# VHH binders against Bifunctional chorismate mutase/prephenate dehydratase (pheA): the designs that were tried, part 23

Target 1, 371 residues: Bifunctional chorismate mutase/prephenate dehydratase (pheA), of Buchnera aphidicola subsp. Baizongia pistaciae (q89ae5)
Amino acid sequence: MTLKNALLAFRNAINILDKNLINLLAKRKQLSLNIAHTKVKNNYPVRDIEREQMLLKNLTILGEKHFLNKKYIESLFSIILEDSVLTQKKWIKKYNLNKYKLEKISFLGSFGSYSHLAAQKYAKKHSKILTDKIYKNFSDVITSVEQQQSTYAILPIENQSSGLIIEVYKLLQKTPLFIIGNIYIHANHCLLAKKYTPILKIQKIYSHIQPFKQCSKFISLFPNWKLSNTTSTSEAIQHVAKENDNTIAALGNESYGELNKLEVIAKNISNKRNNITQFIILAQKKTYITNKKTHLKTIILISKKNENCEKIIRNILHKNKITLLKLKYYVTSKVLLEKIFFIEIENIYCIKHILKQFTIEIKCIKILGCF
Below, E stands for the ipSAE of ESMFold2; O stands for the ipSAE of OpenDDE; V2 stands for 0.75 times the mean of E and O plus 0.25 times the DockQ between their complexes.

## First folded at step 9 (VHH; framework vhh_7d4b_2)

Design X2 (from W2 with R98K Y107W; at its last look DockQ between E and O 0.01; V2 from the best seeds 0.00; counts 0 for: pae E 15.7 > 2, placed apart)
Fold by ESMFold2, look of step 9:
Structure X2 (fold): chain B 371 residues (1-371), chain A 121 residues (1-121)
Amino acid sequence: as target 1 above (371 residues)
Amino acid sequence: QVQLVESGGGVVQPGRSLRLSCAASGFTFSDYSMGWYRQAPGKQRELVASIRSSGDWTDYADSVEGRFTISRDNSKNTMYLQMNSLKPEDTAVYYCAKGYSWGDEYWMDVWGQGTQVTVSS
């Protein structure tokens, strides 16, 4: 490595570390909310002064091992700990006001899945405390809400890499449930290593050839890294997790890394950052647009056999000055030329007039949600 | 582009066995869960078996548990379904399906052409 390339690598590493620092602080604050939930259930006090003092002492010792001034570390983590206590107290106060409202959210997957992340994001966005109910198929997820075993279901409807999730759309046609919201989850490769692995100590990266190609811009920031191909990203993660070696890392999925007790040392490092999965939230309660100054979405499912159905839909929306946010379809029968359209529209104050016009020109229509 | 090609179907007598294969291309096979679906005439497609990306976790429909075994070879980008003790009610077109990106928690509707399995006396 030349002096110029080494200096460039160090400066790029600083930029990465700053991003990681912010992400870690945010993650730590999120965990404070999870801690508050546990404390409420077990009737524990929020503040544990002996724990805080022990933590500060241990952190100053660790900081001095890494050549950091002890008073600097004490001041920094005192601020972080006080924010944690304040966050927990605010959450517990809110929880006590709502503690008798037992709501559950159903999803497909497991702990750490993208559906679990989407459920957490929905709960946080709407200031809700939800109990997770995990199922093995989409039909059971939907049935759990239909039978009032859960209040909400969360289901994916589209992934930008693979398109529409047809199984979910087929279930939406049959269910009386309504869509009451959307959540978007962005999935990217991460650099994963054992705890306390400094990025500058890494010498060798494991992964399948595809993540190496997909993360080539990030990898170029560290020209001294050796790349070792594995048969899968899961194999790479397992290899790094098994080895007692703080000079190696893997490229792969954050959730699988965490399952194997690895830490994320760099996040969102793919060259293309747009692999987004759209999730919908289903519930029994209906919501309708009120005449308020808020931006709302209306999601309509249209069953259509007409060859020019898309043009008819676009013309009706244009005549009514309605913004078309999304138009997708899938083929139900190539022999019968049957398609089912899914549309999202915006700024609907009176859906009834639009439905009447669609009904005149299109035989089958169902409103899936308005939120 | 994602491609799934099923093979190994055929006509067999009750009690016999078949082994289905699904050759996958156009994606990193080892990163995704995979599954087998089947569709009998006049019926909806149903999930028969699924397998996680690592191969260490499998799940089966109740109607086939103990008789069918799903497996995968990530080095060959191939998934298999070993079908033992076949019954006439197993008669269907069998489809290979690819799971979702990252997390292996969701089933995608990416399908092969299907392979016919007929169990007849």
Scores: ipSAE 0.000, ipTM 0.174, lowest interface PAE 15.7, mean pLDDT 76
Fold by OpenDDE, look of step 9:
Structure X2 (fold): chain B 371 residues (1-371), chain A 121 residues (1-121)
Amino acid sequence: as target 1 above (371 residues)
Amino acid sequence: QVQLVESGGGVVQPGRSLRLSCAASGFTFSDYSMGWYRQAPGKQRELVASIRSSGDWTDYADSVEGRFTISRDNSKNTMYLQMNSLKPEDTAVYYCAKGYSWGDEYWMDVWGQGTQVTVSS
């Protein structure tokens, strides 16, 4: 191996390590934001000098174990810690400025619902403190944001077992709101009933329509069961908990069942073991479709009456060398052969041009979001 | 340098199975979501399957749902695609892709060179 080749190899290795360091620092920054969020919620101070000193001491010791200079490690991590503090302060300052304008997030159901879980996950992920606003239907959820009562709306759009939530897609066609993000929730449905309820004595089960669909195979094993729709899984669970009836059960989240003193009669009753629900976040913020951001997802809703719509869509994407991430559709009219397409694509260079082509070929196109 | 190397492609008859592998190097594999894409002649590159960094979440194209299984071994820096019940329509170049480290999204920024899968009688 020539000296030159060896040097090149080492340099490449260093480059890889540097990249990894940057990645680690980025992750650390995100954690700092999460910490800021936690501190604000619990009224903790941003800076804990004693903790910082202890941390630096420990890191220095660790550095020594790896034959790193003490002063070097101390200096490096002092910079990192200072950056963390600054990040937290900036975030908290922003939070305090907006304290009077607490951002609200609207969703379907009550405390403990899957939508609630999704909202919590979203808030955590983005280090936001959000006030929950609960509604009884998807339309009101969206309307709350449209009327500026809430900043965000969270709605389910797809489940791996039951497919597309058509009701939400219908609303998406009409709303001026934009999708600004998504959240995935693992939906672990359970059959929940009062303590010591035999499964064979159950006569009626309560749940939202989605869990019924998602657990259809399980439910089919009990053809005599009456199904009763509720506005949410949480409502179903609450209903069962309040009733003095040992012949009723609810489909819902195990955790919320436990909170309501219900027993899990059956677990993993979803049609698919990995039952994941995709939630979207809607807001009024216009997402700028920029040609510069390579890491954006664009969601497009297309309405076409023509049976060849899918082919047209695919052809347009192909001609423009666009990567199709997801293509889903539902039939709006069997008689008219009308379909609504939901397309996810990577943000591409000259997306505006592509959109024009869609408009020409397809009469109705709506950009739902770019994020 | 970030590298993705696909292997396991070949020619098979309909109904048979193949297992693709993607060996990753140059980055912390366990921090990133990964995915498989395919591109048939004259067609657009499309998502086949994606998997989150921890492996606890997977997504599939409708056309392969129930037939294909994506998995990963973070200890080996390798992602897999088990393809069962192969159809002629599955004929394509299959690409391994690296996604973002943030969130559950499967936006890809790095691609392998691809491996040819041909399903023919």
Scores: ipSAE 0.000, ipTM 0.198, lowest interface PAE 13.8, mean pLDDT 81
ESMFold2 (binder alone), look of step 9: mean pLDDT 86; pTM 0.873

Design X3 (from W2 with S30D S54E; at its last look DockQ between E and O 0.30; V2 from the best seeds 0.00; counts 0 for: pae E 6.7 > 2)
Fold by ESMFold2, look of step 9:
Structure X3 (fold): chain B 371 residues (1-371), chain A 121 residues (1-121)
Amino acid sequence: as target 1 above (371 residues)
Amino acid sequence: QVQLVESGGGVVQPGRSLRLSCAASGFTFDDYSMGWYRQAPGKQRELVASIRSEGDWTDYADSVEGRFTISRDNSKNTMYLQMNSLKPEDTAVYYCARGYSWGDEYYMDVWGQGTQVTVSS
């Protein structure tokens, strides 16, 4: 046989192998899409850096066993992994857009409120596109999800200025909905002005009276500023956005400022830090638990008519080596000494055993969520 | 059914003191934060002071801090506003309110009818 004929035979054999490689890559892509289905159903992130690094390490070792260069295998599978991640993200985005018509999030508030910001933060965290539904009270927010008019509800449960939002906790006692997550929002203010506004040229600041109080230390650095009260920070931001004046600014929320095309001149200018509102998300369907050995966060309602109930709760948790994250209560009857406890715990394993012990000693318990 | 009733308003001279009361009925007083608001003629309603449901946290408008003291007695279902060193600028109708606040976000669902405070020579 001639050299030319042998070379042609090898090239034909390579062509056959390349067809098989393409078929294997196609099968791998289909599995990647099936994985995307699972991730969207369980709220997992698309990207798992630890998994990707371990996969590359193992494939490099396997490749060297078959006489393939380490750098070559790393480059090849890095390309395959990045394409897989992009393919999954594209598919999830298209899937979520089709669901966007059907998924709504309900809250009490208005455009630019902390509840609205919390809803946006939840949507971003979970790669969701949600339609906002605004209601006038907490009961209607919860009812909208109970009646399947919305998929999610978001409600505040506590902040530093109001403490417990007892009305919400009372509704949680009655509702069959589950807590599937929470979001924390800082009440921080920004100085906002038109693009290219030098801070030294600012003469007048617009805002509601409360942000002026909350930012008084920062404002004192500029004693020549005139302060003009508005009915809301949203009004202040809109006023500054509409005026063609580089000597005015507003105090308000960064996200609403950006929506109105204002530039952040200064951030985090509030006197107090860590003024936090905790929001919860309610839904009809429970959250699926991750496989990352993440400790479960469980929120439990306990009612009891005994003065020592807190001590009993703490002892049960201590005996079972369960981390108590939060314990709050309110009194429902001063005469009967009846209290309702809301507790948040962190545990690696299922709490069924602990619930049985609570039921024996305390009698009344409800799981509000585990996520 | 749910009701807030203010009392203790009147006409006083500058530099004098006045104590407002807010009697609550028809709901569990202990469950709510409470606040005093005021509205002067031609001006919008503004927060004067607020107090947490347990009485362990208070907030004041800068214009009244150091002069006014908010308090509550949960056993009597009442909230109080002690107003010292009154100025003509404090002239307004004062309202008690039930609810919560977050930064510049307010949820106040029950208001009293108001009591007039007039500071004039």
Scores: ipSAE 0.101, ipTM 0.584, lowest interface PAE 6.7, mean pLDDT 80
Fold by OpenDDE, look of step 9:
Structure X3 (fold): chain B 371 residues (1-371), chain A 121 residues (1-121)
Amino acid sequence: as target 1 above (371 residues)
Amino acid sequence: QVQLVESGGGVVQPGRSLRLSCAASGFTFDDYSMGWYRQAPGKQRELVASIRSEGDWTDYADSVEGRFTISRDNSKNTMYLQMNSLKPEDTAVYYCARGYSWGDEYYMDVWGQGTQVTVSS
């Protein structure tokens, strides 16, 4: 191997390492942002001098173990820490400026519920800090946005096990709000217990009736388990958390378990692994149906007192070369033979013309959103 | 005022039937899912049966499935629970509730006062 080749190889290796360092720094920065978020929520100061000093001390010791100069390591990580602090300050400043504009998100549920998770997921996805507003019914959730008390509403519209949430669709027919997005949440039940609880020591499990049903195969593996019904998974988790008993467990949401300092003993214990709930986000802001965005979906609610309504809808879409992405419907009990359809279509040119065709054939049509 | 009022409870012998009714007032009945819960002495309140707003979907506890039937008449703002083949284990206070349910999530926001069902020989 020529000296030149050896040097080249080493240089290439260094380049790879440098790239890795950049990636690591990027990851660290992201964590700093997460920390900032956590600190703001808990009213912690951005700078913890004691923590920083301790960290630097430990890092220098570690550096020495690797035969790195103490001053070098200290200098390097001082720069990194300062950058972290600046990043946090910048973010917090922005947060505080927007604090007066703190956007609220309304949903039905409880802390740790799947709706809550959906809200968190939405906030994260859009890099938003949202204040959670919990209501007891869907009507109040929607009204909160209509009255500008909240900026967003999260509502479930479909669950893979239970189907369409008809109550929400009824509200969607009446509200002037628009769907501006959707979130999918996997309902993954976990077995939750006190820390270090062996699964074989469990004697009794708490949950709502539905999780018991949904996890029946898993539960069947433990025939000696006593099942105790609760009004909610949250209640079950809280119960287990409050008890000083390492022989009991709860079925429920992992996130809520963690919030209650329970440990996940078993994951993915549902009979069906793909229990997904689709949530929609409602807002006052009208989404523009533009022909420019190729990936936009138009959501339409259609009602017709006709058994052939689905066929008519499909034919109209086909004739106009519109791609149907989703078609769901339910029958109303109040009106015989009347179906309400939820349709997702790809946003195409001349959507207005197509919609006019629907109005001729369909009793009622409402654009719910385009996103 | 939003109100749920249960009726139809009583004392019956094992194997007999009872029909519970829940009269709803003060809200749009067909906008909500409804459910029956029960609470036996010393036990936690548990779901017995649930029904969606349109009555097109029902869910039952395993312990009552095949014996109990939940139904609703939206024109009368009333929900029913037909309880057949009653067992001593069915003895409890039965509560009517309104709310929402999907998948594994149940959110009830209004409850009745309850009606006592006693099954004894």
Scores: ipSAE 0.638, ipTM 0.877, lowest interface PAE 0.8, mean pLDDT 86
ESMFold2 (binder alone), look of step 9: mean pLDDT 85; pTM 0.858

Design X4 (from W2 with A61V E65K M108F; at its last look DockQ between E and O 0.43; V2 from the best seeds 0.00; counts 0 for: pae E 2.5 > 2)
Fold by OpenDDE, look of step 9:
Structure X4 (fold): chain B 371 residues (1-371), chain A 121 residues (1-121)
Amino acid sequence: as target 1 above (371 residues)
Amino acid sequence: QVQLVESGGGVVQPGRSLRLSCAASGFTFSDYSMGWYRQAPGKQRELVASIRSSGDWTDYVDSVKGRFTISRDNSKNTMYLQMNSLKPEDTAVYYCARGYSWGDEYYFDVWGQGTQVTVSS
């Protein structure tokens, strides 16, 4: 091996390590944000000097074990810690600014449901403190915002396994609210049990019927398992949590399992790994459709009694150099041959002009939101 | 007033068929997914079948697949459950329910009073 080749190999190896370091730092930053969130909820201070000192001490000791210079390690991790603190402060500041608004978010679901998770994700993403308001139907969810009881409504619009949620689209046609954002949630079912439960000791599993179906391949690996139906995954998880039995488990989401002090025994046990539900956020606030914003998404609902409507829509968008991001439609049960389209578009220039073009060929058009 | 009323229950011998009906009133029936639940004595209520608002999608519990058929007539505000090849294990009170379903989530907010189905030799 020539010296040149050896050097190249070593350099490549270093490059790989550097990339890994960056990835690790990114992960650490994410954890810092999670910590910030936890601290705010529990009224903990951002900076814990004693903790920081202890951490640095331990890290320097560890560094020495690896023949790394103490000052070097101390300096490096001091920078990392400061970055963490700054990240937390920034996030908390933003959070506190929103805290006084006492905003509510309405959704259909239960505690621990994917809708709930979506709401939490949205709140976290926007550094908001939101109070959850659970309703029994989509109509009440929307009405709560219309009546200014809640600031936001979160609604599912599409699931990768079940398709479009037509009930929501019907409501969207009527509501004066605007879509102001979206959240994607992966429905990843887990096997959840008491801590230290071996999978082979499990005799009975609890869940809603749907997760049983969605995890049928995994379940088939354990033919001796008894299946017990519950009304929800939340109920299943709660049941397992309440029981002093290490031979039972529940199928549900990891987050709710954790909340109930259950351990994840198995992950990614769904037949389909990409079970994603798209949620939208509705609010009263009108989003400004401006030609100045790059990457603005516009959601439009279009209804037409024409079999060629999709083609017409696509042609109009193409002629106007508008990128179509999503086109979905469903046929209404009440009117034969009438299709309602849900369209997401990007790079909206002269939206008014484009909309006028649609009015000629389309029965009805409604801008649902831009975000 | 929102109301669901079940009918068609009864006592039948194993292997026989029953057709349950659920009449809906007080709301736009065609806007909602519907479902059938059953509850046997000493057991928890379980989802048997579900149907989307348009009727284009149905789902069943495994134990009734191939035997039961859920359908709906939106013009009549009525949902049906055709139950064929009935077994003693199908004995339960059957409930009609209004709700929503997507992916792995099912939510029901209105229930009927239930109709008794008894399968016995």
Scores: ipSAE 0.583, ipTM 0.851, lowest interface PAE 0.9, mean pLDDT 86
Fold by ESMFold2, look of step 9:
Structure X4 (fold): chain B 371 residues (1-371), chain A 121 residues (1-121)
Amino acid sequence: as target 1 above (371 residues)
Amino acid sequence: QVQLVESGGGVVQPGRSLRLSCAASGFTFSDYSMGWYRQAPGKQRELVASIRSSGDWTDYVDSVKGRFTISRDNSKNTMYLQMNSLKPEDTAVYYCARGYSWGDEYYFDVWGQGTQVTVSS
């Protein structure tokens, strides 16, 4: 029945709106951090009572225009504004404790790419303010840090659906840089439409069959939607961007949607949360930071010419009571079944002993980083 | 100087086959993923297939799965696209591209000049 489907759609639209509200609050909080950065560089105070009063006045007027109580809006945004002030004060205090010239981080891609998002996440996680340097290939990203034009490089190393990013591992075999950390980015499909498209006006969704399958739970929340197959998500995004029609949307990548001037109507809509890309951070030895008596990961590259390396690696780790966190490999020769192994281990207090044993049994080992 | 040169295009009847080649020079071919894109008249370029640097992972757009096969020979610095059971809808200029791919991420920065494939009924 259409009435039954309409009720379901309205309730599901509310749930989507709540998720969008949370996302907007998070974006507002990030902008507060950017404002703090600007204020410290221009020596402006954190709290601006006149600005806060003007904002509250404008928001209550806007709220009443949309039938929202003045006192309700005042209370809501007072809470939001106090959080913003607190966030800025915390950031500025930390900045003043670490006050040196701004460091640079290099990555592949463009502003808005997943590498850019990973760089931002790393900076936030470690309370750093970093200047972005963007390159078109991984070799130039790594070279920029080797030549001290940048302090950090961030590169993808593994994706859950495609495995190891072989091109990066080949560069890791050659570079003297250390891996000093990692970042995980969850890549999900987004619902994309022209600016100012209300979700309840959408009637038709474009994408190819794989995103429709991967987002089937989200799509089921709107049973009146018509699905139209395209040959790619890029084609779907381009079609929606080209048409002057605010009843259509696409499923696809947020960054490509924004490049085509589409707005994200909903994000994180995949059935599973497991399309994750792992990024690593590379730096020179002098920028490496190690804390004693904390958990310490060691990432080791093992290059080999012989078979049975995995069994040997596992036996050495077992005999030394070392926890294996990850073991991955790629094949370098189909005929010889030659492999290059990448392992992550925990608790490496006796690393020299382990290296000696690996050297005796396998002969080829490189420590990529400890963090 | 980085260069990609496509060859093997032509005019063919529906149901027939073509094999495209892309010769690469000026860079270390085995360090990159490669891809084939196509552009039909009046449309944007679309990814057809991609292959990672070792050849261990490939991806295809659904419309060509089972009909097209991407491959590479790193010793010859050459990538191939075997195109079987061709349809009029496959008519396009086909471009070779160099870059990176993983999961649903595709980043290609260098392009060839393209080769015309025409499937005429």
Scores: ipSAE 0.458, ipTM 0.811, lowest interface PAE 2.5, mean pLDDT 81
ESMFold2 (binder alone), look of step 9: mean pLDDT 85; pTM 0.855

